# Ledger of designs, part 1: VHH binders against IgGFc-binding protein (FCGBP)

Every score and structure here is a prediction.

Target 1, 184 residues: IgGFc-binding protein (FCGBP), of Homo sapiens (Human) (q9y6r7r2070to2253)
Amino acid sequence: AECQAWGDPHYVTLDGHRFNFQGTCEYLLSAPCHGPPLGAENFTVTVANEHRGSQAVSYTRSVTLQIYNHSLTLSARWPRKLQVDGVFVTLPFQLDSLLHAHLSGADVVVTTTSGLSLAFDGDSFVRLRVPAAYAGSLCGLCGNYNQDPADDLKAVGGKPAGWQVGGAQGCGECVSKPCPSPCT
Below, numbering starts at 1 at the first letter of every chain, in headers, positions and changes, except where a header shows other numbers; antibody chains are not in Kabat numbers.
F, E and O are the ipSAE of ESMFold2-Fast, ESMFold2 and OpenDDE, as the mean of both directions, binder to target and target to binder. V2 is 0.75 times the mean of E and O plus 0.25 times the DockQ between their complexes.
[cut] marks letters that were taken out.
The coordinates of atoms that the task and the answers printed are left out; those that the model quotes come from them. Centres of patches stay.

## First folded at step 1 (VHH)

Design e01 (framework vhh_8h63_2)
Fold by ESMFold2-Fast, scan of step 1:
Structure e01 (fold): chain B 184 residues (1-184), chain A 119 residues (1-119)
Amino acid sequence: as target 1 above (184 residues)
Amino acid sequence: ELQLVESGGGLVQAGGSLTVSCAASGRTFSDYAMGWSRQAPGKERELVAGITSGGDTYYADTVKGRFTISRDNAKNTLYLQMNSLKPEDTAMYYCAAEDYWGLSEYDYWGQGTQVTVSG
């Protein structure tokens, strides 16, 4: 199944639920809520958003995947580049036989041997592919993957802002006004 | 597993237009980044246009401004609209698929479709 965040940003969860969310902080996109299913890899995907000109909408600034005790970051600040543990790597990149990253047009695509994949176009479009083994075990903006799209955001009262991580330090700039609740 | 069949080639006068198509079968077309390459007799193959699964495009300098790549995921079809054709565009045109997620190491190439520009 695939979760998407695109544009200013529009979200499509792993269960197909569609919503818009204009937060400017760092948010949990997807991770196992209470540990991964037996035999599955543990991971965390977070997305950091910002304003670009208008306070009415936000855009994806960066996406970070934490897996195999490593941190992989993709950012609009360095399109077509990948940081691994804070250091730029040459693409295509391979972490043993566990993870591969390569360029596909404008996108940087990261794929694990377990089938977990993340892509970012360096501007606004994030795609996350999660294996079926994780069904029912996930939290975050991409939903709980329980095959009921109406339930995806209810773990935090149905509010996307409830998935904020890292406190205010992860929030983008708020010009002339306080940001919406997530940035205060 | 993925089968690609190109069509739409033919003879066209310089300055004319032509659209070539690539029909995909065998698995989900929308998961693949797609591209068009061409090869003229005695020359190396050249990638002329590409489109990601998300619709972002890129073009070789030789065709930029004249060619437009597009895809129709509902019809599993890739298109290349060629305008302002030049004799130098004469080549066999090949459709290629790259697994967007990198799960397949294959580049899938079809049999090609011949485009000949006279004049």
Scores: ipSAE 0.000, ipTM 0.218, lowest interface PAE 13.2, mean pLDDT 73

Design e02 (framework vhh_8h63_2)
Fold by ESMFold2-Fast, scan of step 1:
Structure e02 (fold): chain B 184 residues (1-184), chain A 120 residues (1-120)
Amino acid sequence: as target 1 above (184 residues)
Amino acid sequence: ELQLVESGGGLVQAGGSLTVSCAASGFTFDDYAMGWSRQAPGKERELVAGIYSGGSTYYADTVKGRFTISRDNAKNTLYLQMNSLKPEDTAMYYCAADLGYDEWSAYDYWGQGTQVTVSG
């Protein structure tokens, strides 16, 4: 199954639920809730969002995959680039025999031997493909992968903002800058 | 025809400062992300600093707080100001442009680089 985030951003969960969310913080996109299924890889995917021009919508700033004790980051600031543990690498890239990263059209695509795949076009389109072995075990904006989209947003009260990570310091705009507060 | 010409390298004492520059021509400089990479003998190439078209910057942990990348779009020139230099900073420094056309490399390289040697 595939989870998507595109544009300002629009989300499609692993169960096909569609929603829009305009948060500017860092959010958990997908990770096993209570550890991975037997024999499956443990991983965490987070997305960081920002405002661009308009304050009404947000856009993907970066996507980070944490796997095999490494951090892989794809950023809109550096389209068609991949950072591994903070260092830009030459594509195609291999980490042992466990994962491979390459360019595919506009996307940088990271794949693992188990079939986990993350792609980002450096601008607006994030795609996460997750093997069937993870069905029912996942949390985050991409949902729980239980083939029932009504269940996907059951964080704090079912709100997408409930998947925020990094606390308030991970949010853009007013957290990192003085904000005008109109008082009447 | 795209061209990047690095200059400003040389020998400098540990703890000293040096600025290297890159003169760009043959493309709309202001529209592209630019960066500085380095390679020392026996080491892999490392991107040490980058600057997006909009002015946002990146620094590798090895140089964060010591190096400053900047661009002068009126002069089509990229700069790297290096402070508190260490012997480990000794390397050939390459100016890089992200033109979006290289399908298999993180950056497109067009210059011969400029050598920076830090003595201790």
Scores: ipSAE 0.000, ipTM 0.091, lowest interface PAE 20.3, mean pLDDT 70

Design e03 (framework vhh_8h63_2)
Fold by ESMFold2-Fast, scan of step 1:
Structure e03 (fold): chain B 184 residues (1-184), chain A 121 residues (1-121)
Amino acid sequence: as target 1 above (184 residues)
Amino acid sequence: ELQLVESGGGLVQAGGSLTVSCAASGSIFSIYDMGWSRQAPGKERELVAGITSGGSTYYADTVKGRFTISRDNAKNTLYLQMNSLKPEDTAMYYCAVEPGYYDFSEDYDYWGQGTQVTVSG
């Protein structure tokens, strides 16, 4: 299934539920809640948001995929580039033949041989594809992937802000203050 | 927005082979599950083959063993190699994001203009 975050930002979960959320902190986009299904890779995807121009809306600043004990980051600050463990790599990039990253137009696309894919256009559009093996196992802004859009609100508790991760760092309106929840 | 342009169709003799291609632009090709469907005159559209972003494939029973779907993410291109063609394979062939694998928004379920394959006996 595919989860999307785009624009100011609009979200479409893995089950097709649509919502808007103007948080400016880092949030869990998707990860297995109780460990991955048997035979599937463990992973975590987070998204960090920021203000651009208007203080009334937020946009995607960066997306990070943690997989295979590595951290892969795509950022609007550095379009068409990929950081692996904080270091820029040359594209196309391979990690043990299990993960490949390449350019596709404006997008940097990271794919695994199991079908997990993350893409970011360096501006506003994030796309995450998750193999069917993860159905019903996921948490985060992308929902639980049980093929029932109504359950996605339950998975996020009806409050996208509840998926904030990483404390106050990067919370736009909580800069220099503890961010007890998302700063929006 | 994903734009798809099919090509490679034509007239071919029964028992022959043909490869149709689908060039994608405007969006991230490699993250999509893609498929080929066909529509013969007066018939409903039929999904004949699908391929996930990870490379897993599906084939309709009518074409299994004869058709091969593949993708080249570096070229943003989807292929359908059709072997042992039969007059019954005559149809307009379309590529698209494959809705049968995942729950997609209708806004992201783009069909190209099609490429005509005609098999004469």
Scores: ipSAE 0.000, ipTM 0.091, lowest interface PAE 19.6, mean pLDDT 70

Design e04 (framework vhh_8h63_2)
Fold by ESMFold2-Fast, scan of step 1:
Structure e04 (fold): chain B 184 residues (1-184), chain A 120 residues (1-120)
Amino acid sequence: as target 1 above (184 residues)
Amino acid sequence: ELQLVESGGGLVQAGGSLTVSCAASGFTFSSYWMGWSRQAPGKERELVAGIDSGGSTYYADTVKGRFTISRDNAKNTLYLQMNSLKPEDTAMYYCARDTYEGFPYEFDYWGQGTQVTVSG
């Protein structure tokens, strides 16, 4: 199943629930919340958002995948580039036989051997594909992946801002100016 | 398609009661913060009541203690029970869907409205 975040931004969860959210902080997009299913990889995907010229809407600033004890970051500041553990790598990139990253049009696509895939166009469109083995085990803005869209944000009371991580210092407002209140 | 259809409006005498309803379709109703706004001729639209996905409620000071907002997620329906109605409550009442954010309520979609008229 695929989770999408695009534009200003619009979200579609792994269960197909659609919602809009204008948060400007860092949020958990997807991760196994009580550990991965037996035999499946552990991972964490976070998304950092910001304002771009208008304070009425937010845009994706960066997406980070933590997997295999590595941190892979895709940023709107550097389209078509990938950072691995803070260092830019040459694309296509290979991490043993476990993970491959390559360019596909405007997108940088990161794919694992198990079928987990993350793509970012360096501007506004994030796509996360998660293998069926994770069904029912996930938390975050992409939902719990249990085939019931009605409960995708139930863990945080229906409030996407409840998936904020990293505190106020991760907010777009705090990057260029003091954070006077919650950055949602 | 996203649709909100209000019903239950009408003419009531001051001091009376009325319940308006809103039937929602085209989205996952239970996941959204929902609310009621109203607008009288020549006045700004104002938030009357809100209810989040967990059932916590908000009321404007003008209606607190008189109005009760509730939701039935199994029926995809939002309600506003209005008691002790005053002539000042006369307005078009709009069912609204919130942007799925925290307080304050910021609505991204409204129904076509249902007229409530309170005679004094």
Scores: ipSAE 0.000, ipTM 0.091, lowest interface PAE 20.2, mean pLDDT 74

Design e05 (framework vhh_8h63_2)
Fold by ESMFold2-Fast, scan of step 1:
Structure e05 (fold): chain B 184 residues (1-184), chain A 121 residues (1-121)
Amino acid sequence: as target 1 above (184 residues)
Amino acid sequence: ELQLVESGGGLVQAGGSLTVSCAASGFTFSSYAMGWSRQAPGKERELVAGIYSGGSTYYADTVKGRFTISRDNAKNTLYLQMNSLKPEDTAMYYCAAESYYDFWSGYEDYWGQGTQVTVSG
């Protein structure tokens, strides 16, 4: 199943639920809530948003995948480039036999051998593909992956801002204004 | 100039019905998730219902089966149909648009002034 975030930004969860959210903080896009299914990789994907020219809408600033004890970051500031643990790497990139990253058109695509895939075009379009093994185990803006789109925001009271991470430090606007809940 | 104007509140007997409405202006209404929150004296504000741009709905357990949220994108209007009203439903009802801050925050102009619903026992 595929979760998408694009434009200013529009979201489609792993269960197909559609919503718009104009947050400018860092948000949990997807991660196992109570640990991964037996035999599956543990991972965390976060997305950081910003304003561009208009304060009415936000755009993707960067997306980060934490997996295999490494941090991989894709950023709009650095199109067609990948940072691994804070260091730019040459594409195509391979980590053991478990993870590969390569260029595909405008996209930088990161894929694991288990089928987890993250793509970012360096501007506005993020795509996350998650294997069926994770069904029912996920939290974040991409939903819980339980085949029911109606409950994808239930864990945070129906509010996308509830998936905020990094507290006020992760929020451009929250530095001078109260952060939405939860903010730590 | 983002504005949300609630109306339709009033006094109603327990077991009765009431519809509140919210007229939205100053933004592209059809692109936003919309919701209804309420606050009773001495209680925290509670999100009771939400409707996403695609039409999917959310209801708090306290109102599920009794309340129905709907939207008319051509008229930029949000509705909450309240059935089987209880004294515990007495509250100021607020319309909210999903944006930088969630339906709970009440920050900036994402909340209207509210409309009072009073349910007598």
Scores: ipSAE 0.000, ipTM 0.124, lowest interface PAE 15.8, mean pLDDT 70

Design e06 (framework vhh_8h63_2)
Fold by ESMFold2-Fast, scan of step 1:
Structure e06 (fold): chain B 184 residues (1-184), chain A 120 residues (1-120)
Amino acid sequence: as target 1 above (184 residues)
Amino acid sequence: ELQLVESGGGLVQAGGSLTVSCAASGFTFSRYAMGWSRQAPGKERELVAGISSGGYTYYADTVKGRFTISRDNAKNTLYLQMNSLKPEDTAMYYCAARPYWSGLTKYDYWGQGTQVTVSG
């Protein structure tokens, strides 16, 4: 199953629920809520958004994957580049036999041997693919992966802003205010 | 290992104010949802307030308008400011934490509690 965030941004959850969200903070895109299923990798994916010219819409600024005690960051400010633990690496990149990252057209694609995959085009398109082993165990903007699109976002009262992480300092326009208060 | 240590409880006169605090360690505090629950003798534990990693707050109807939950991420500390206290607020107050923001009404980790007694 695949979760997408694209454009200004539009979201499609792992269960196929579609919604729009114009937050400018850092948000949990996906992670196991209470630890991973047995035999599955633990991971956290966060997305940070910003305004680009127009204050009416937001766009993806960066996406970060935390896995295997490492932090991998893809940013719109550095297209076709990957940072591992804050340091730019040469692509293609290999982390032991567990994870590899490579260029695919405009995308930087990070893939684990278990089938977890994250891609970012350096502009606006984020794609996260999660193995079926995680069904029912996930939290975040990508939904809970329980095959029922009607209950995506239920845990946060139907408000995507409820997945904000990093406090107000992670917000582009609302440095002094939490994103549950509109950043306009 | 995750630890939550409450402090600031005590005896206070009805109509008075009190602030209880919770010192957190062993986890990345700023990315956890935090809460306060209370339990009076012979009653079930009641969630009174919650705050997400992003600062969104929840309050039980029994305390709405009187209590204020806040957090200081630089100090890894959670606060509950209690105003206009009533004898019915007498309880052991517990600090609570949850690793991901997935609602403010259920928590996974709890401290040992701090006693708040409101006399008439």
Scores: ipSAE 0.000, ipTM 0.139, lowest interface PAE 15.6, mean pLDDT 73

Design e07 (framework vhh_8h63_2)
Fold by ESMFold2-Fast, scan of step 1:
Structure e07 (fold): chain B 184 residues (1-184), chain A 121 residues (1-121)
Amino acid sequence: as target 1 above (184 residues)
Amino acid sequence: ELQLVESGGGLVQAGGSLTVSCAASGRTFSSYDMGWSRQAPGKERELVAGITSGGSTYYADTVKGRFTISRDNAKNTLYLQMNSLKPEDTAMYYCAARTWYTSGEYRYDYWGQGTQVTVSG
């Protein structure tokens, strides 16, 4: 199943629920709520948003995948590049036969041997593909992956801002600091 | 792109029944959350009933037990069956569809032009 975030940004969860959210802080996109299913890898995907010209809408600034004790970051600030543990790597990249990253047109695509895939075009379009093994076990803006789109945001009372990560330190651009929720 | 057209409104006597319908054009109707809102002269618009793409329903306390919302995805049509109508139910009834949930607000993105329901007595 695929979760998408694009433009200013529009979201489609793993269960197909659609919503629009203009937060400018860092948010949990997807992660297992109480640990991964047996035989599946643990991971965390977060998305950081920012304003671009107008304070009425936000755009994806960066996407970070934490997996296999490593942190992988894709950013609009460095299109077509990938940081692994804070260091730029040469594409195509392979990590211990567990993870592969390569360029596909404008996208940087990261794929794991477990079937998890993350892509970012360096501008506004994020795609996350999650194997069926994770069904029913996930939290975040991408929903719980239980094949019922009606309950994808139930854990945060229907408010996407409830998935904000980091502290409530103040509201502003939110480019380098967490903000109170909601922060638009 | 979704077009919504309401029909079935009219004049009905208190205690009577009426069904209003909303025809949607396009092949994506089944993926939308749908709703019915109403607005009476001099009053604020009120969401009276909602149905998700998965079939879960919501009713405002003012109509619960009297109104039934349903959808027919094969016919791209939304229905509101209104029973035990009261003069207080007199209003313009609007069909609405939601594809995107806007932060901080429960919003419908597409609206029809409305159909008038008048309850006498």
Scores: ipSAE 0.000, ipTM 0.107, lowest interface PAE 17.7, mean pLDDT 70

Design e08 (framework vhh_8h63_2)
Fold by ESMFold2-Fast, scan of step 1:
Structure e08 (fold): chain B 184 residues (1-184), chain A 121 residues (1-121)
Amino acid sequence: as target 1 above (184 residues)
Amino acid sequence: ELQLVESGGGLVQAGGSLTVSCAASGFTFSRYAMGWSRQAPGKERELVAGIYSGGSTYYADTVKGRFTISRDNAKNTLYLQMNSLKPEDTAMYYCAVRVYTGSYTFEYDYWGQGTQVTVSG
């Protein structure tokens, strides 16, 4: 299953639920709530959002994957580049036999041997693919992956902002405005 | 706002079975991972079983194969079916909601009042 975030930003959860959220902090996108299922990798994906011009909407600034005791960061500030543990690496990149990263068109794509995949276009579009083994075990903005779209959106306290995990000074919810025509 | 009410505890003979229940209200039950913990006199609280919103389960080694956790999202109720009970299973059993506590960690943070299970024998 695939979770997407794009634009100002629009989200589609792993169960297919669609929503908009204009927060400007760092948020949990996806991670196992109780730890990973047997045989599956533990991971954490976070997204950091920012304003771009208008204070009414936010955009994805960066996405970070924590896996195998390493931190991999993709950012709109350095399109088509990857940082591993704070250091830029050359693509294609391989971390032993566990994980590789490469360019695919505009995207930087990170994949693991277990089938976990994260892609970012360096501008606004994030895609996370999670193996079926994680079904029902996930938390974050991408939802719980329980095959019920209605269940996906509610962070602790019932709001997407409840998934905040960090953020720069002055982060928070921005004043939202009506979506462009593509919004539902 | 959030309430968890455990019930179903009691006195049972070693080798017997018992089901405890937890009625949840004040939150959207189906969207949260839930768990059962127990605390015996003089001991720390131990997580014995957990269930994700999608139905996947976790069991502590001490109860694996004997206990079964389940949920009924239509009734906002969590269950723990306990089979082949042993005297060392004697404890207060607590229902809990798993929440994000920060620093990329999740903990069972909203606990009910508990229900006592006593195994004789």
Scores: ipSAE 0.000, ipTM 0.197, lowest interface PAE 13.0, mean pLDDT 72

Design e09 (framework vhh_8h63_2)
Fold by ESMFold2-Fast, scan of step 1:
Structure e09 (fold): chain B 184 residues (1-184), chain A 118 residues (1-118)
Amino acid sequence: as target 1 above (184 residues)
Amino acid sequence: ELQLVESGGGLVQAGGSLTVSCAASGFTFSDYYMGWSRQAPGKERELVAGISSGGSTYYADTVKGRFTISRDNAKNTLYLQMNSLKPEDTAMYYCAAEWDYGDYLDYWGQGTQVTVSG
């Protein structure tokens, strides 16, 4: 199953629920919320959003995958580049045979041995593919992956901003303003 | 089902104090940005105070130094302590869960009336 965030941004959850959300903070995109299934990798994917000229819509600034005690970041500021623990690496990249990162067209694609895959085009399109082993175990903007789109946001009262991480510090320069409102 | 129930409003003399409260249910309160807005007759609704899940606060210039917003995540309750009240503070006060910059909030509480007499 695939979760997408694209454009200004439009979201499609792992269960196929569609919604738009113009938040400018950092949000949990996907992570196991009650521990991963036996034998599956534990991971956390977060997405940070920003305004680009228009204050009516937001765009993806960066996507971070935390896995195997490492942090992998893809950023719109650095298209077609990957940072591992804050350091740029040469693509294609391998980490202990556990994950591989490579270029595919405009995308940087990160894949794990279990079939978890994250792609970002360096501009606006994020795609997360999650193996069936994670069905029913996930939280975040991508939903709970139980094949019922009606309950994907139930844990946060149907409000996508409820997945904000990092408090006001995750909202760009807007530390004294309501998230996700801009500071001007 | 997301529910917000405001209480604590009433009539108070100029210079007095009131605390209004908002009881939240039907969602994980601690994960949400919470705010207080007010609407006086003939005026636009304005956000007067906000508080993030982490406790960072916002205050409108009209209330800075006089109002204090706080939250009790164990009780799922939002508070607004209003000091040095002025007749200009007379309004219906609304509790709001979640703020999306580009969107109007689709759920607000029923409101609690605060009337400040001169």
Scores: ipSAE 0.000, ipTM 0.106, lowest interface PAE 17.1, mean pLDDT 70

Design e10 (framework vhh_8h63_2)
Fold by ESMFold2-Fast, scan of step 1:
Structure e10 (fold): chain B 184 residues (1-184), chain A 120 residues (1-120)
Amino acid sequence: as target 1 above (184 residues)
Amino acid sequence: ELQLVESGGGLVQAGGSLTVSCAASGSIFSDYAMGWSRQAPGKERELVAGITYGGSTYYADTVKGRFTISRDNAKNTLYLQMNSLKPEDTAMYYCATDFYSEGYPEFDYWGQGTQVTVSG
């Protein structure tokens, strides 16, 4: 199942539920809520959003995957590049035979041996694929992956700000509450 | 311009049935889950029922087994069939297209609502 965030941004959860959210802070996109299923790897994916010229909508600035005790960051600030633990790496890249990153068209694609996949086009389109083993164990903007899109409406109660994990630079409100508008 | 227009509300006796409808424009049914929220006097607005584009449904515990949400994508219309109505169901019923807004539980596109009053 694939979760998508694209444009200004539009979201499609792992269960196929669609919504828009114009927050400009850093949000949890997906992670196991109560630890990963037995035998599955642990991970965290976060997305940081920004304004681009118009203050009415936001766009994806960067997406970060934390896995295998490493942090991998893809950003619109450096299209077609990947940072691993804050250092740019040469693509294609392999980490401990567990994770591979490569270019595919405009996308930087990160895949793991367990089937987890993250792609970002360096502009606006994020795609996260999660193996079926995680069904029912996930939290975040991508939903709980319980094969029922209607449960996503109840799980977050329409409050994606509940998934805020950080503040956007220059917006102090994002530290203690969602950034519902520009910081002035 | 996107518009949501609720209709079908009215006065009904306890134990009765009523269907409310929401007519939508602007391609909303191609992209979004739809839902019904209600607000009774002196209470906060609550999400009563939701339906995805593909037809999966959610119901609040207060209405589960009594209410049925459905959509007609060809007509861009959302329905809420309310059975076994109770005086506690008396509220303004609002159609919503986007369950998320700027990090708070505010929906981007709301209609004026339709009043349902249950006497008895």
Scores: ipSAE 0.000, ipTM 0.138, lowest interface PAE 15.2, mean pLDDT 69

Design e11 (framework vhh_8h63_2)
Fold by ESMFold2-Fast, scan of step 1:
Structure e11 (fold): chain B 184 residues (1-184), chain A 121 residues (1-121)
Amino acid sequence: as target 1 above (184 residues)
Amino acid sequence: ELQLVESGGGLVQAGGSLTVSCAASGFTFSSYEMGWSRQAPGKERELVAGIWSGGSTYYADTVKGRFTISRDNAKNTLYLQMNSLKPEDTAMYYCAAGEYDYSLPEDFDYWGQGTQVTVSG
């Protein structure tokens, strides 16, 4: 199944639930919240958002995949490039036989041999595909993947801001104030 | 014109209970996400409870287990049942409505004028 985030940003969860969310902090997009299913990789995908011009909407600034003890970062600040553990790599990139990253049009696409796939166009469009083995085990903005779209935002009371990770330093609005508290 | 009118605030002793209500008009209440925020003097406004059009609820850690949010779509009314009240719960309580999903207090589209809740120690 596929989870998408695009534009200002619009989200479609792994179960097909649609919503809009204008947060400017860093958020958990997807991760196994109680550990991965037996035989499946453990991973974490986070997305960092920002304002661009209009303060009424936010856009994706970067997306980070943590897998196999490595951190892979894609950013609107360096389109068509990939950082692995803070260092730019040459595309196409191979991590052992487990993970491959390559350019596909405007997208940088990261794919694992198990079928996990993350793509970002360096501007506003994020796509995450997860294998069926993860059904029912996931948390984050992409939902729990239990085939019921009505409860995808349920894990923190249905509130997208509840998936915030990191501190206020990741927020585009109030660097010195907690993200849950508005700037005056 | 969308309008939210809070009522039911008052003076309560610590350990007591109180229910505040919000009467909504001028919109299709059943389609809106509703919430309760509070603000004490000198503090920022805090979202304490939310309820989605589908019935799912959110509670801030400060009130979880003590407060219960509910809605009556037939009466266009939102409720907050507050149990085991503490002096720190003293605040002006505001009803809020949002047409789309919300994440922060400032994401709500509409706010009422508030109802004062005072808890004596």
Scores: ipSAE 0.000, ipTM 0.126, lowest interface PAE 14.3, mean pLDDT 72

